# VHH binders against p91247, part 1

All scores and structures are predictions.

Target 1, 277 residues: p91247
Amino acid sequence: MAVDMIVEPKWVVQNFGNIRILDASWTFKPKADVAEYKAKYYNKFGVGMNELKNPEYLAEHINGAAHFNFDIAYYPSEDERFTLYTPEEFSSYVKRLGVFNGDHLVIYGRGKDGGMAAASRAYWTFRYYGYTTVSVLNGGIEAFKLAQGVVQSDSKAEGIRCKDAIHFPIGEVCAAKGFKKKTDCDQAFAAKGIKVGDTVVISCGIGLSASAICLAAARSGIVAKLYNGGVHELAYKAPQHLNMRVTLLLHAITVLRCTYIHFTFLYAIVIKIERIV
Positions, changes and structure headers below are counted from each chain's first letter, unless a header gives other numbers; antibody chains are not in Kabat numbers.
F, E and O stand for the ipSAE by ESMFold2-Fast, ESMFold2 and OpenDDE, each averaged over both directions (binder to target, target to binder). V2 = 0.75 x the mean of E and O + 0.25 x the DockQ between their complexes.
Where letters were taken out, [cut] stands.

## First folded at step 1 (VHH)

Design c01m (framework vhh_7mjh_2)
Fold by ESMFold2-Fast, scan of step 1:
Structure c01m (fold): chain B 277 residues (1-277), chain A 126 residues (1-126)
Amino acid sequence: as target 1 above (277 residues)
Amino acid sequence: EVQLVESGGGLVQPGGSLRLSCAASGFTFSSYAMSWVRQAPGKGLEWIGRIYTSGSTSYNPSLKSLVTISRDNSKNTLYLQMNSLRAEDTATYYCAKGTDLISPEEVYQLLGSDYWGQGTTVTVSS
């Protein structure tokens, strides 16, 4: 499979569902202390992805794009800022970004000259590791927006995102002075297709927002089960305590490629369980 | 926090020699590679060379025969020795922490950071 090295914004908009998009934005930071970095982040990509967030990516990125974070994809050594990992270690990182063999990768940047310097560095890094189906988005996120591409901000929960999960912000059921009126909560659940008598599994990273949503759901007559782990983790561990219908639903969701989302405004993931009999 | 203070600049006649110094503080100097960068009037930043923690050096090929970088870890000081100076060597010279200056874009981004000193001006004129 031969792909163009440089792709245009209109092409990306037209092919959005057929490509894996990576945001290569990098903000200059003082070089990390080598010993501290190695203790905290070296080859610990899950920790790095959780703690080393990029403010520009969080504020705005192409819808569905994962962040190829230079502060994670490379590590600092005594003599250089961007030291390359082994192929095995690099593969471990990019798989966490939802990059799989055979994907057509499109990498973009932002800012000066459309972020072509950052995007091109990421491009050559993938080529160095033998990945050949990779392109750079000409003109970056700015040109993409001019071509009417869809962008998002991380004003919502962080964690593992699944396509068919219902993302339920705590603000849908809570206000500054506590829970919203029952009628407002009923409407919020109904807007997400959840009704009296339904059974849902509610999950978030620490359980706090999920606990509040669970209580509001109970007040609305919805049967809610709280799970403290992420949807992906639950499905991966083959949930022994769930019935076969729930297990199949969670498996289907994880197969559709989950990516991390950000917890800047806490909310829970809600999965509605359909009964067959 | 990190401080780099360059000194030793001034007026030099063509063919002359000059040694610049960079006094470093706020970090473990012996644990970091160091670089020299310059900017001529009306031109972009130009990488001169670097010295690793081992004492090994790497230079811009166009400048290799004209400059020598050295360090004294006991004094937390980096040096740039310049020989056979020409008018084209007229520039402001900057000391930088690290060796990750790959492109003019990266160098410009670093110019205002604590990684860089204020610079010292060298003027080569008769």
Scores: ipSAE 0.000, ipTM 0.138, lowest interface PAE 18.1, mean pLDDT 71

Design c01q (framework vhh_6qgx_2)
Fold by ESMFold2-Fast, scan of step 1:
Structure c01q (fold): chain B 277 residues (1-277), chain A 127 residues (1-127)
Amino acid sequence: as target 1 above (277 residues)
Amino acid sequence: QVQLVESGGGLVQAGGSLRLSCAASGFTFSSYAMAWFRRAPGKEREFVAAISGSGGSTFYTDSVKGRFTISRDHAKNTVSLQMNSLRPEDTAVYYCAKGTDLISPEEVYQLLGSDYWGQGTRVTVSA
């Protein structure tokens, strides 16, 4: 579907779960030395994301927003401050921000004029690379806060994200006194597109909530594989405890498509295994 | 040429402490996560701990949380593992590994296949 070029703060608040938000804040600084920049950061986006953090973004950004950092998305050349990468290189950076093809991107700025200059530059950059489902948030983070939007003060949103993983809270299958009725659990799985006969891999940071979800899934006729170590330990402790094709799928999701994962004992990550054989 | 050299292993009694060190060279140390792995007799290599390039984030396997502390020193290009309250099951050869980038699940996954693993340092914990 076509999207509006400019979206209002109230619309963003109402559609928060259906959009990907990018913070385009940029702080003026002298142009970097070309040779020094290229040695350290050119096409090394992970290094840039760690070392070139923006203090305003870290202090405050819209909840879940990744930082589209001009000091990383562009590179300095002899004649220009903001030289454009190739489409392939730009795509590599954008994937690290958790942006997938088909996402409705909403870009915002801050400060003078609601940051519309910075947000608009980012908007036209995405359009230049062929991205069509992109909007600018009118009035920036300031207007968003006035519309009762939620903001945060950390860099968690810049961690890896897995768009295809199902975030499954333990509360979907458990209540204060134990498991919910089988019919309620069946409905919870069905609501997430998981049905009898499906195979899923269930993971969380310590395995407690994942264990409960795995048991509920088994009761519902779902073939569930539990991984206790979370994504950080998957490669080290348990590749041999999973079917090789499942391990390859988890690797592909983590390396090529997964950009943000946050584990807590209150929910698990569920990866549905489709069409392996 | 990337080089990792582990040291600090030895024989210690249960409840004792050891500090392992890994001297790194041949790359920009602060730009890469570092990790420790171990291989117990008759077992596969397992993840022990990791630290981000900046040193701001650390990760531990459950069996060592609260007992082991990973740290790094950018001035010396070293990553260290302080091991307290050692148990016989901690007996293993300990290996230092270089990440592919700063800190992310993608990078941590890449550490398993790293060709930059050091020679290892042996830790033996007596009953």
Scores: ipSAE 0.000, ipTM 0.114, lowest interface PAE 18.8, mean pLDDT 73

Design c02v (framework vhh_vobarilizumab_d1)
Fold by ESMFold2-Fast, scan of step 1:
Formats: structure tokens, C-alpha cells, sequence
Structure c02v (fold): chain B 277 residues (1-277), chain A 126 residues (1-126)
């Protein structure tokens, strides 16, 4: 598919859901010690994504955007701050950001000149690795907000942990005549590492499959919360009671962990909550 | 832009069969889940069947065992084989594309008002 190299904020708002959005924000800091970085983070993208969080991205990013973090996507070498990984290693990282072959990527930045320098670097990095369906958002997050685009904050995720999102098809718990037997459903959840007493958040692209999986999970003694909301409405609500606060925290976890995974209406994303503060 | 063109509807007697087709353009068809919805007169739209990009399928309880959804990625076409049709299957059938984000059917329609085709009418009557 041929895509425009530069897309305008209004176009991005109108095509939200048909694109994968990446935040390329980067904050200058002294170059990391090469040996220390290699020991902790080199080709260990899960660790990097947990520990090398960008404060500006966490405080505000375009709804659903994953962070293409320069401190993770590149590694420091003796003479170079942003050394390129092999294509296979780069592919491993960007798949964690929800980038798959055929996606139309839209990359944006923030700050001086709308973050065009950072966004353009990310753009050319993707082109270097052979990815062709990629665009830069003109004017960055600031221009996007002026066009009434929706942004979110991940501050509500403070103190919560979740496991990697689990891709869960409805066919694991349903057959031709409705739900499978409880024992079969129990086995399906157990096969994915989900057990009685676990707390999970279940979501899908339209909410329909997630509803059935949520009911099957509850039947199996799993504490399940259904997330079927669209744009991250809860990020802009004040907590009204303790229950609402827990819901906001679970929503924030879902956003943080599922931003790199596509939601489809035939598959639910199941997130185990490892810890709630 | 996303375009979906449904065809194959018509008048059929109870117990009959029809095959619906949906020709898709304006997006990378093979990368998205697709669905069939229907809307009977005076009722809201309901999901009939869905198929993932990888070929996994799901069905509404009312059509399981009677309808089969399938896709041809080389031709950018979605199909719905409808067998053992009943009067209550009478509706306009719509092809739909999954957005890839967590949104409701109403939000999907709002963001992509024209991602629904014009539909194809299926009438099951003696």
C-alpha cells in the first residue's frame, strides 16, 4: 500500500483505529555505560520496556500509542549512542510495540519543532529495516491536541503489575452448542497459566468475544474484569469511590500492556494482574 | 478509504441456502478480522459471524451449524454460506472490518461511518 510520508493531525483523528501509532519522544541524557547497558538491557526488550520508561510518554501520549523508545530501539556502543540492532532483533522489539507487517505506522514526537527530528529518525529507521508503510504526524502531539485528538496519561498505573497479554480466542471456551463444559474451560485457562483466584482484565476489539470469555472465567473461579470501552475515557474521570479507583488502575494497566498488541473482535486479550497496590 | 461491497442476497424459501460475498478495498484485507452483521426491520444490528486474519471463526448462537464464514485473502473477499435458512434470518446483511483497537460497534460506525457497505437484503419467506 502506498502511504503519504507526512500525515496531518485531522487525518490521524479520522483514521484512528486503522493505523498503529508510535510515540518517538526522547529526552537527552548522558550516554549510558556500554558494559552496564549490555549486561542489563542489550537484546532484553521486556526488561528495557519496564525499566527505561520515558516520563513524558507516561504523562501524556496519543491514545493507544506505544513508545518507540530510543534508549531501547538502539544500544550504546563505544563510539555511538544509537547503534542499530540486527533486523531480527529489531523485529523482536517492534512486535512488542504492536507493529506487524502490513500495518500503517504513524510516528510522532513532541516539543521543539513538534518533535519532527525524533519522529523522522524513527521513520528512517523503519525504512532502513525494509518497512515501507510508515508516516510522520506533522506537528507532533501538540498539533494533534489542537485538532481535538485524544491523549491519555499512564499515571494511574502506579503500583500495579500485570503479566504479558494473552491472546485468547472465543473457541477455547465455546463450541457449537454454547459454552464448553466447565472442566474444558478450566483446562483452557490453566493452559494459559490462569488459575482459580487470579485476577484478569479481558478485552477485545468490539467487546463481544471478551464478554463470553469473561463469563467462562467467572465460572472457573477467576476474578475477571471486562474492558469494552473505546477511547480511554477512564483516564479523564475522577475516581468516585474505591471501586472506581480499582477500575481506573486496571484500565491503565490494560493500556500500558496492550498498546503493542492488536485487539480483534474474535480474540480477547487477557491480562493477569500480578499485583494491585 | 475503506470500501465494502456486499452481494448475494435474495428471496429464498425456509430451508433454502444463499451465499453472500463482500468485496473489500482500501485497506490490507489479510491483516484485519472481518465480520458479518445483520439488521432486521425495527431492530438494531447484531453480529452474525466473524473471522480473524488467521482464519479463526466465531458465530452467534442463532446461526451456529447453519452458517459458515470464510475469506479469500488473494481476492480480498469475505463470504457467508447460509444453510437451513429460517424466516427469522430475514435482514439486511452487512460486511464489517475490525478496527484493531478496543472500540464499541457504535464507536466503530462513528469513526468509520462508511466502513459498512450498503448491505444485501436476505428475505426468507414462503
Amino acid sequence: as target 1 above (277 residues)
Amino acid sequence: EVQLVESGGGLVQPGGSLRLSCAASGFTFSSYAMAWYRQAPGKGRELVAGISSGGSTSYADSVKGRFTISRDNAKNTLYLQMNSLRPEDTAVYYCAKDSGYVITPEELYELYGDYWGQGTLVTVSS
Scores: ipSAE 0.000, ipTM 0.102, lowest interface PAE 19.6, mean pLDDT 71

Design c02x (framework vhh_7xy4_2)
Fold by ESMFold2-Fast, scan of step 1:
Structure c02x (fold): chain B 277 residues (1-277), chain A 127 residues (1-127)
Amino acid sequence: as target 1 above (277 residues)
Amino acid sequence: QLQLVESGGGLVQPGGSLRLSCAASGFTFSSYAMAWVRQPHGKGLEYIATISGSGGSTYYSDSVKGRFTISRDNAKNTLYLQMNSLKPEDTAMYYCAKDSGYVITPEELYELYGDYKGQGTQVTVSS
């Protein structure tokens, strides 16, 4: 697939469901101590992603974007601030970000000059490793917001990504004393593009959150099927294996590719079934 | 021990051509992207071009696009910059740098390439 090196905010808004977005926000800081970094974070991407969170990304990022964190994607060496990992190690990291073969990857930055320096560095890093379907968002998150793009401040966006999945926290339908009112639940589903008559598959590792969301969906007139275990259990036992495959059996056999980013029992994955020929 | 040694600079008339070379040692050359940057007398560093480790991808600043060509010979651990249609504004000290990325500000350019550029080779374009 031939893609433009630079894409405009309006194009990204119009193509949001068909691209994978990465936030390359990075703030200059003194070079880390090489020995300390190697002991804690070198080739330990799960640890890095948990501990080296970027405050600006957590406070605001393009809806659904994962963070391509320079403090994780590169490591400091005695002679170099941004030392490149082997292709195998780099692949291990980006699979955790939900990057799959054939995805059109769009990278953006923020701040001074739209973050083009950071976004461009990430772009060339992907090109260096052989990824060809990659673009930079012109003007960064600031230009995206001016084009009416949707941003969020929920760090749970770094959770498990499955192709065509919707991440649905239990707090959207439950409060301290049980389920929220039907009207609040109806609005929560509608906000994520789920309408009366839609068919969805709901999954989580324990089944507790998924069970509650399934009941709320049924009350809202949404056809829902519950899948227990699987993805979360696999991620728990094999956090270093980042591409996962799940099968949906509602109208046809559908295979989804899932990537583990963050372990949590606080949300379910809701998959809206689009008609597959 | 990482070393970068630039050569091939000199005095040339406007419209002329030069080919710069950078001999690299002390690291696995083919595993790293390489860049050319320049610094005119009394001015900040300016990004010129980048080439991927395999040589499959190249990127150029607008000021040199269509006139300069970056290339590499991984068997010889050597980076090249072919400069055609040279202009007086191309007069600068040219540096070879080990890294990938594009920078917008002089301080960012210094941070990325300050410690990883060689001694440089002077290019003077004068009639």
Scores: ipSAE 0.000, ipTM 0.108, lowest interface PAE 18.6, mean pLDDT 71

Design c03b (framework vhh_h_nbbcii10_fgla)
Fold by ESMFold2-Fast, scan of step 1:
Parts: C-alpha cells; sequence; structure tokens
Structure c03b (fold): chain B 277 residues (1-277), chain A 130 residues (1-130)
C-alpha cells in the first residue's frame, strides 16, 4: 500500500527480502550525439545494458540491486540530456531490471550527499510513470554499509576506483635494486595522506607487493597490518580495542572487493583506519 | 563554498611560453582527501578538450597527445594552487583554459579524463598570435 518516501538504512537491512532495490549511480560524461545515440541505443535496452556498463556499479552495489542506468533509462535530445521515454518503452526497460507492479521499490545512490540527487531523480521518474510504492534510501550505499548491509560486485571491472582505498604501486617504495631511501618512502606515503601514527591495512592479490609496502610503512612509523587471509584472520590481527576490530571488519568488505577486482601483484590497496572512541 | 580562480592568460607569440595558475578556496589540497585536478580548454567554435590532469599525490600526470612534451602540470598543496606551464606554444593552442577539480578525492589522473568535474573556474584566455 502506502510507503515512506525516505527509508533509513537500518529499515532496509531489516526488510531486505521484501523489497526491490535499484542503484541509481551515474557517472558524468559529455552529452552523446543525438543521432548516434538514437541509431545505437534508443529503445534498444538489451544493447544498452550490454555496452553502457557503469564502473562504480560493477565494482560495488547493494546485494541484489539492479542498475537504473541514466544513460539507458533516458535518451539525449536536442533540448535536454535526460529525455523521457513513453510509458511502454520505460516499462520495457524496468521489467528487464526485475521491477514489477506491487514491489516496494527502494532507490539509492552513492558519493556526494549520499547520492541523494541521482536517487531523487530516479524516484520522481518512477512517480511520473505512475509507480507509487517507491522510496529513497537515506544516505546511499555509504550509510547502508555503516548499518552493516551486504554489498556485492560484478567482478572483472577494470580501471575502477576503490572507495576508502588507496592504490599504492610497489614502485613508490621500490626501485630495480631494492627499497628506495626512507625519505623517498616517507614522501610517497605523505603524498597519499598517510602520516606517522596512522594505522593502515595493506592487501594485494598475491601478498608480495603488500609485504614490501607494509615493511616500508613500518620503517616510516606507520602502523601497518598485512591482510593475507579471510575476514576472520584480519579481525584477529586487529589491535585489542573492540572499536578497532569492528572498523577493520567493515573495511574488510572494501579490501576484498578491491583485491578481487584488481588481480595484480604490482600494487597494493591501502586502507587508512580511523580510530573511533 | 568551492571556488577556482584562473590567472596567467594573455597574448603570446608562437614558440613562446605562459604559466597558468589556478587558486582554490573552500577546500584544501594538503588533506588526506586531496582532489584530482586538471586543465581543459575550449577553442572558438570547438568543443571542450581535456589538456592535462594531476593526481592528489602529484605522482601521476596525464596529458593530451596534442600537448605532450610541451606542457607540464604541477600542484603546490601548501599554496592550494594548480599550475600549467605551457612551452613552445602554437596558434592551435589559442583557447579559453579552465581549471577543474574532481569532487572525489581518491580519483586517479586517468579517471579524471573519463569523468568531467563538478567544480570549474571561470576560464582564462590564451591567444597565440603575432
Amino acid sequence: as target 1 above (277 residues)
Amino acid sequence: QVQLVESGGGLVQPGGSLRLSCAASGFTFSSYDSYALGWFRQAPGQGLEAVAAISGSGGSTYYADSVKGRFTISRDNSKNTLYLQMNSLRAEDTAVYYCAASGDYLITAEEFYQRLSDYWGQGTLVTVSS
């Protein structure tokens, strides 16, 4: 029946099996040529879904969420970037996303302002087409993860940004003949916002690059933890503080996602740990 | 409130040099969340073209093929300023140059070219002619 316009992350976690979730993330790009878009993608949703993949969605999205892709759900016209399809055409697209009448639809975004701008656009688009049982997830995927919601990845996305992670090439601390001087390594960490006294978790696909970067970090006075096992092992190696263990568990999701997507031994993923009182 | 202000544009002869500066306010370059920054240009009657980008760390740079070897991007986090050193200028470099910042602090220089930034300066005109 009636649903709240805005739902909280805790409510979404508690009602996960009873809702349909859509990711409304959109990556800005220059407006497509109208004639070219119309020839390739207009009302050809299968082609659009295969060719116009969003790297942020592929890297990380709420478990079970389909992508409501603005580059597919709307088309460019001479007058505007996001022109609305007919109800029949729109219905054809959203059915391919697993959305049917009667579902309680929850739309979320990511990034700046919790992605509320993108999520709200999608919300009003569904309302325009007569869909009334639709809500926006307050605070986006970021707030959902803080509420211990489950996220997933459509692996094999390359060139993606790993949120809460720093890509650290082994070449920043090693040269052909071994480790760079301490002063050069200190500068490399400082340039990425990592300072003396910080705590970081370091991971890579094989463990070799991570081991070297971990040693360089320790030499620079950075408290470094090497991730070389499952989530349980990471939690076990955390400092005695309960808050630190909980924080490491939360970061483990991002570490695992980024490590699985970037199958390389030439760089590591570094996550800075915030101390919570 | 985020603001970017360009300076250093002007008239220069072919083969000459100019240094553009972009002063940022409302955010800092020296934080953990330092922005990826870049330069775009728009010549009269043409579309927007990406020129150069630099990562938050300053360790990674990217250049358009048309400017490689002639232009150098750099940043001074202590002065909250982005620079573009333009050498061996050509008539085709005549354009309005825009400073831009990515709102995402961890974005790489390569990713900056895959996405346009939310924060732009007002532009500074560079004219290369005799």
Scores: ipSAE 0.000, ipTM 0.097, lowest interface PAE 22.6, mean pLDDT 70

Design c03m (framework vhh_7mjh_2)
Fold by ESMFold2-Fast, scan of step 1:
Structure c03m (fold): chain B 277 residues (1-277), chain A 126 residues (1-126)
Amino acid sequence: as target 1 above (277 residues)
Amino acid sequence: EVQLVESGGGLVQPGGSLRLSCAASGFTFSSYAMSWVRQAPGKGLEWIGRIYTSGSTSYNPSLKSLVTISRDNSKNTLYLQMNSLRAEDTATYYCAASGDYLITAEEFYQRLSDYWGQGTTVTVSS
């Protein structure tokens, strides 16, 4: 089916439910070390999507748009900044963005000239891999907002890594068939320095995995406090944006020093409280 | 040579306003997110906020009602508008080019230590 190569903001607003929108914003960065990138991110799109978040996209994007991140969609090689993956690898990445066969893709950019340079690069990349139902949003996110399009922001705490927090994967207490037996969970907590009688605060991005870990901790005799807002809400509501302090009602004051936050369904962040007040 | 030059500081009475400027040169200003950071006497660095290349802003929640960050890419200049100034706003104010995620004050300090000029000093008194 033929689609227009360039679509107007008003058309996108009117057809919002029938298209898949991609944000092609890219921020200039020094070229990554090839060996380090290959070890950490090459063909590891889940890791890249968690760790290589773009600040412009996080601050503002078209409602429901996924980020087509040039630092993930391409890889650095000795001679090139943006080296192309195989079709199979590229397909694996864009499937994680919610792009499937038959979707009408609308790609946009932002900033100078409506971000048409970045959006056009992404357009030709999709065409290179055989996607034919692809359009560029004329004028970018700026024109879209003028046409009364809806934009959103992700959590302001995204990209913050907690130096003093224990990263606790749900797989430490759950197996394919449910919770691990109590003795295995006891050992998992003990391996992280958490024991019977300790007080911990448990958090994750959406609260679901944190709830499971909280239940396992309670079974192990650990005093668990669930923070439903996750670390992203703590960072946003902290008195200091760069250095975070959290005061637990009826409990110890904890200071969190965070640099980067990575959230998945498969882990929670556990903070052990050293002092009771 | 990458250069960031802050200006516009000075003595102001409580309740007053100031607009600080940061003139950028030696790099493609429009391609970088820009931040304002301050350091009060005897205290650590405090993030004020960030403006992305899109023009979107992110602020320290404790300061959001008191400050506005803006940029003019045609002039390679970043601005910080401050209103309703209080004695506790007395600090040296710095600008920084950043495409990075939120970082700790210590990490930000270490990264900027090699690039710091004088900043611009704001004194709120009398």
Scores: ipSAE 0.000, ipTM 0.086, lowest interface PAE 23.4, mean pLDDT 69

Design c04r (framework vhh_rezetamig_d1)
Fold by ESMFold2-Fast, scan of step 1:
Structure c04r (fold): chain B 277 residues (1-277), chain A 129 residues (1-129)
Amino acid sequence: as target 1 above (277 residues)
Amino acid sequence: QLQLQESGPGLVKPSETLSLTCTVSGGSISSSSYYWGWIRQPPGKGLEWIGHIYYSGSTYYNPSLENRVTISVDTSKNQFSLKLSSVTAADTAVYYCAKEGSFIVSPEQWYELLSGDYRGQGTLVTVSS
């Protein structure tokens, strides 16, 4: 069977029952430690598929699409992020995705330029292994939805959910003689929906206003962290352990991903962190 | 192992053009999988994404800087470069070159650079008369 290299969203909607669809969404992240990956995931596709789920795919994908996960389909080596498995190992993985010889595969991505870069990489990977009946969905999941294509969600994953950023001026907690009384600061936080027990990330360009607001928040029983290119605890003189900084930074990255908010260098921004149930 | 190395003058006068070059070794810049970008960190501030380039010459810039920024690529030398015109004291920063995933195309996605595993050591550029 000869198939077109690029198929249009309307064609995919019309041929939905006659094709196998793969989601090639991939989130850029630091390269995994080679030894750790090899011990835990190398050629252990069942483990990888269970543990390395992609949040964007889980939240939304074309109805019936399996995830062609770059973190599973390839493995990290000393010199490469995406090292290719043997044909036998690759075949073992893609059969777990419901891909068999003779299927017309349609691969799509999402985001920047409709995810064409990710979808194209997956396309050439299948061609490398000798699979010829493969196409890329032009414009990705976004174009597919515009063509009235059906999407689904598998979101049962626990994660970190972010709320809208709260603009917080330093004058809410400081006066000419220093910090306002605790009761006044408590009311300022409460007025913006921040309560005892909440966890917040506080950011500003130079950290000065943010550090004062962080201290006032801590006094009010709010767990507050500064983001100045690195996340740190104000009450902690210096994090002695590198891993502590990495963990706090990962929380900040997750918050930014959820809200897609603006950071204004002239003003402190407070972000509430909530777990997805 | 992939390595990125920034080079260029550490001191630039106000109103002049800041010029930096990034040399890539251990890997090819002519890759369809990656963008090659510049980010900076002014003293006491967070990371600011400047822009990136695809090996074909396609560029994406931070809107706040786009009128002053030019990024170019030289695939024959495995290098890419940053020019930032009309500099002021506010442009004083440590400048990093970075290998970025092909999905990072806008300033709103700069946070993903924090998780990048390929970045130069950084070079301090001071704007002073």
Scores: ipSAE 0.000, ipTM 0.098, lowest interface PAE 21.4, mean pLDDT 70

Design c04v (framework vhh_vobarilizumab_d1)
Fold by ESMFold2-Fast, scan of step 1:
Structure c04v (fold): chain B 277 residues (1-277), chain A 127 residues (1-127)
Amino acid sequence: as target 1 above (277 residues)
Amino acid sequence: EVQLVESGGGLVQPGGSLRLSCAASGFTFSSYAMAWYRQAPGKGRELVAGISSGGSTSYADSVKGRFTISRDNAKNTLYLQMNSLRPEDTAVYYCAKEGSFIVSPEQWYELLSGDYWGQGTLVTVSS
């Protein structure tokens, strides 16, 4: 899918729900000690994201934007300030920012010249790794605010937000003779605020209702994942790829199943995952 | 701020009846499932009855047929009608709202904490 290299603030405001926004703000600092950085932060993105927070990003960023932090996305080497990670390591970092294949990324900066130097570096970094659906916001956050764009001040936005758990009866998608018509199922999901392209995790105490609801959601174009395994199983199989947010989400799903098991016998719990970082 | 205020507890003789109320504020009451839990001295909390946003109900086997959970969305109030009370029903009864979560350490604590449950109301069934 072809996207414009440079997008205007008015276009971003109009298309806010259809794009993934990254803040590429960077504050000049003396080059970090290579050995110290390697010991503390090299390829430890969860630690970096917790400890290397940018005060300007935390004070003000475009609503829903994650911080593409140069002090984390790159590492200092003997000869270079911004040394590139392997594609796999870079992918691990940007997935923690809520960036996935197919997203239309819009990168912005702030300050002198609208932060175009920082935004452009991030743009070319994504292109270097093969990401093609990426744009730079012309004029940065300053121009965005002049176009009546919404900004926020909340470090909690740097993550994945899950909507309140939705108790979803199987009877909303099934009748005596099987699944209801697609249009009826589409309306049932829409009534709960779930739309085409949304990602949901569906869980219940024993998995039966969740399986049917997951299939109905997939038919409606909703990206649905059936969760019927414990956190222990996923941690055992892929511990090196679990970050704090993924672990917390899986624990939350497990706790909700245990707590609401009396509701989930004939119901599924649907958790809508919203990418806010 | 989510607030749940229980009332209606008291002393009652075996075989008697009592109706508990929970006044809810600070959230869109009609959109959330609600539940009643109880805790007897020296024991853990147990789910007594639950009601979905759509009105579907569930009950612990020990109270099924004797207790009825209901809600009045216009009044933001949850009820528990308790009939044929037994000494074993003696406990502090708590109103609870289904949790929400945002994936962060603080909101994980919110999901797991008892803070969204009210102070409780004591029900004593005379021996």
Scores: ipSAE 0.000, ipTM 0.104, lowest interface PAE 19.3, mean pLDDT 70

Design c05m (framework vhh_7mjh_2)
Fold by ESMFold2-Fast, scan of step 1:
Structure c05m (fold): chain B 277 residues (1-277), chain A 128 residues (1-128)
Amino acid sequence: as target 1 above (277 residues)
Amino acid sequence: EVQLVESGGGLVQPGGSLRLSCAASGFTFSSYAMSWVRQAPGKGLEWIGRIYTSGSTSYNPSLKSLVTISRDNSKNTLYLQMNSLRAEDTATYYCATGDSWIVDAETLYQLLEGYDYWGQGTTVTVSS
């Protein structure tokens, strides 16, 4: 999908639920010692996100925005302040910010000239790594506030929270010869508490059913992301949720075995995501 | 029935080495990623690492220099090699079936039943 390189604050406010927003604010500081940085932070994005927090971002950022932190996204080398990671390493970092293929990324900055210098650097970095659906917010957070955009302050601004998984059978959106009518699909999502403007992550153990549910959700105005992340990641991040997930998976097995007899239903696990801000 | 049986734990001196095994049965072991997880007394679960079907591995960065995960598909066995053991490595160690997002209906049932089967675990105590 083609997107405008520069988007206006009013457009961002109107499309808030359909875009992934990144704060590219960077505070000038002396160049880090290369050896010390490599020992502590090089390709250790979890550590960097916990320890290298940006004070301006923590004090104020666009609601739902993750921080694309230059002190993490790049590393200092002997001759350069902002050295580029490999594509694989860069992808590992931006996934932690909730960036997935197909997202329309909107990057903003703050301060002098609306932070256009910082936002533009981040824009070209994403383009360098092959992300094509990327825009810069004209005028930064200052212009966004003037357009009545919502901002917040939160020390937990880095990352994503997963809510309870919702098992969602493909038969809720598909019939024998294709997708059900949009109105039927709209009702199916609404019955599960999923509304227009919500962002959901769709995943399943079968693979293909998640893609169909994702397409139906997009048609209903729901921002749906197909995610192939591992179950071990949930156990690592939130071990207290493991029993709840097991209960939901066992429920999915019951649904799968019931529908296996009829060969008409597959299922997916739908997770509503709450982006930490 | 999916079964995972951990073994190889015991008492070990600081600086010593130990290899844990996990014997898998009841599913096509070679088709699934496998993980190791540990729990120290009075602490939460700590993910150690995962080995994919290809043999490639992913580790908790805080443990990467201390552990190696391997598998033997001919024996349906997962291994955790631990070196330079410290008192803080004292924990109960569990193996678990990893994640797989592309499985047939029958295999999916076996994987989902077994995913959170941690068994009794095997206890490693590091003391002098």
Scores: ipSAE 0.000, ipTM 0.096, lowest interface PAE 19.6, mean pLDDT 69

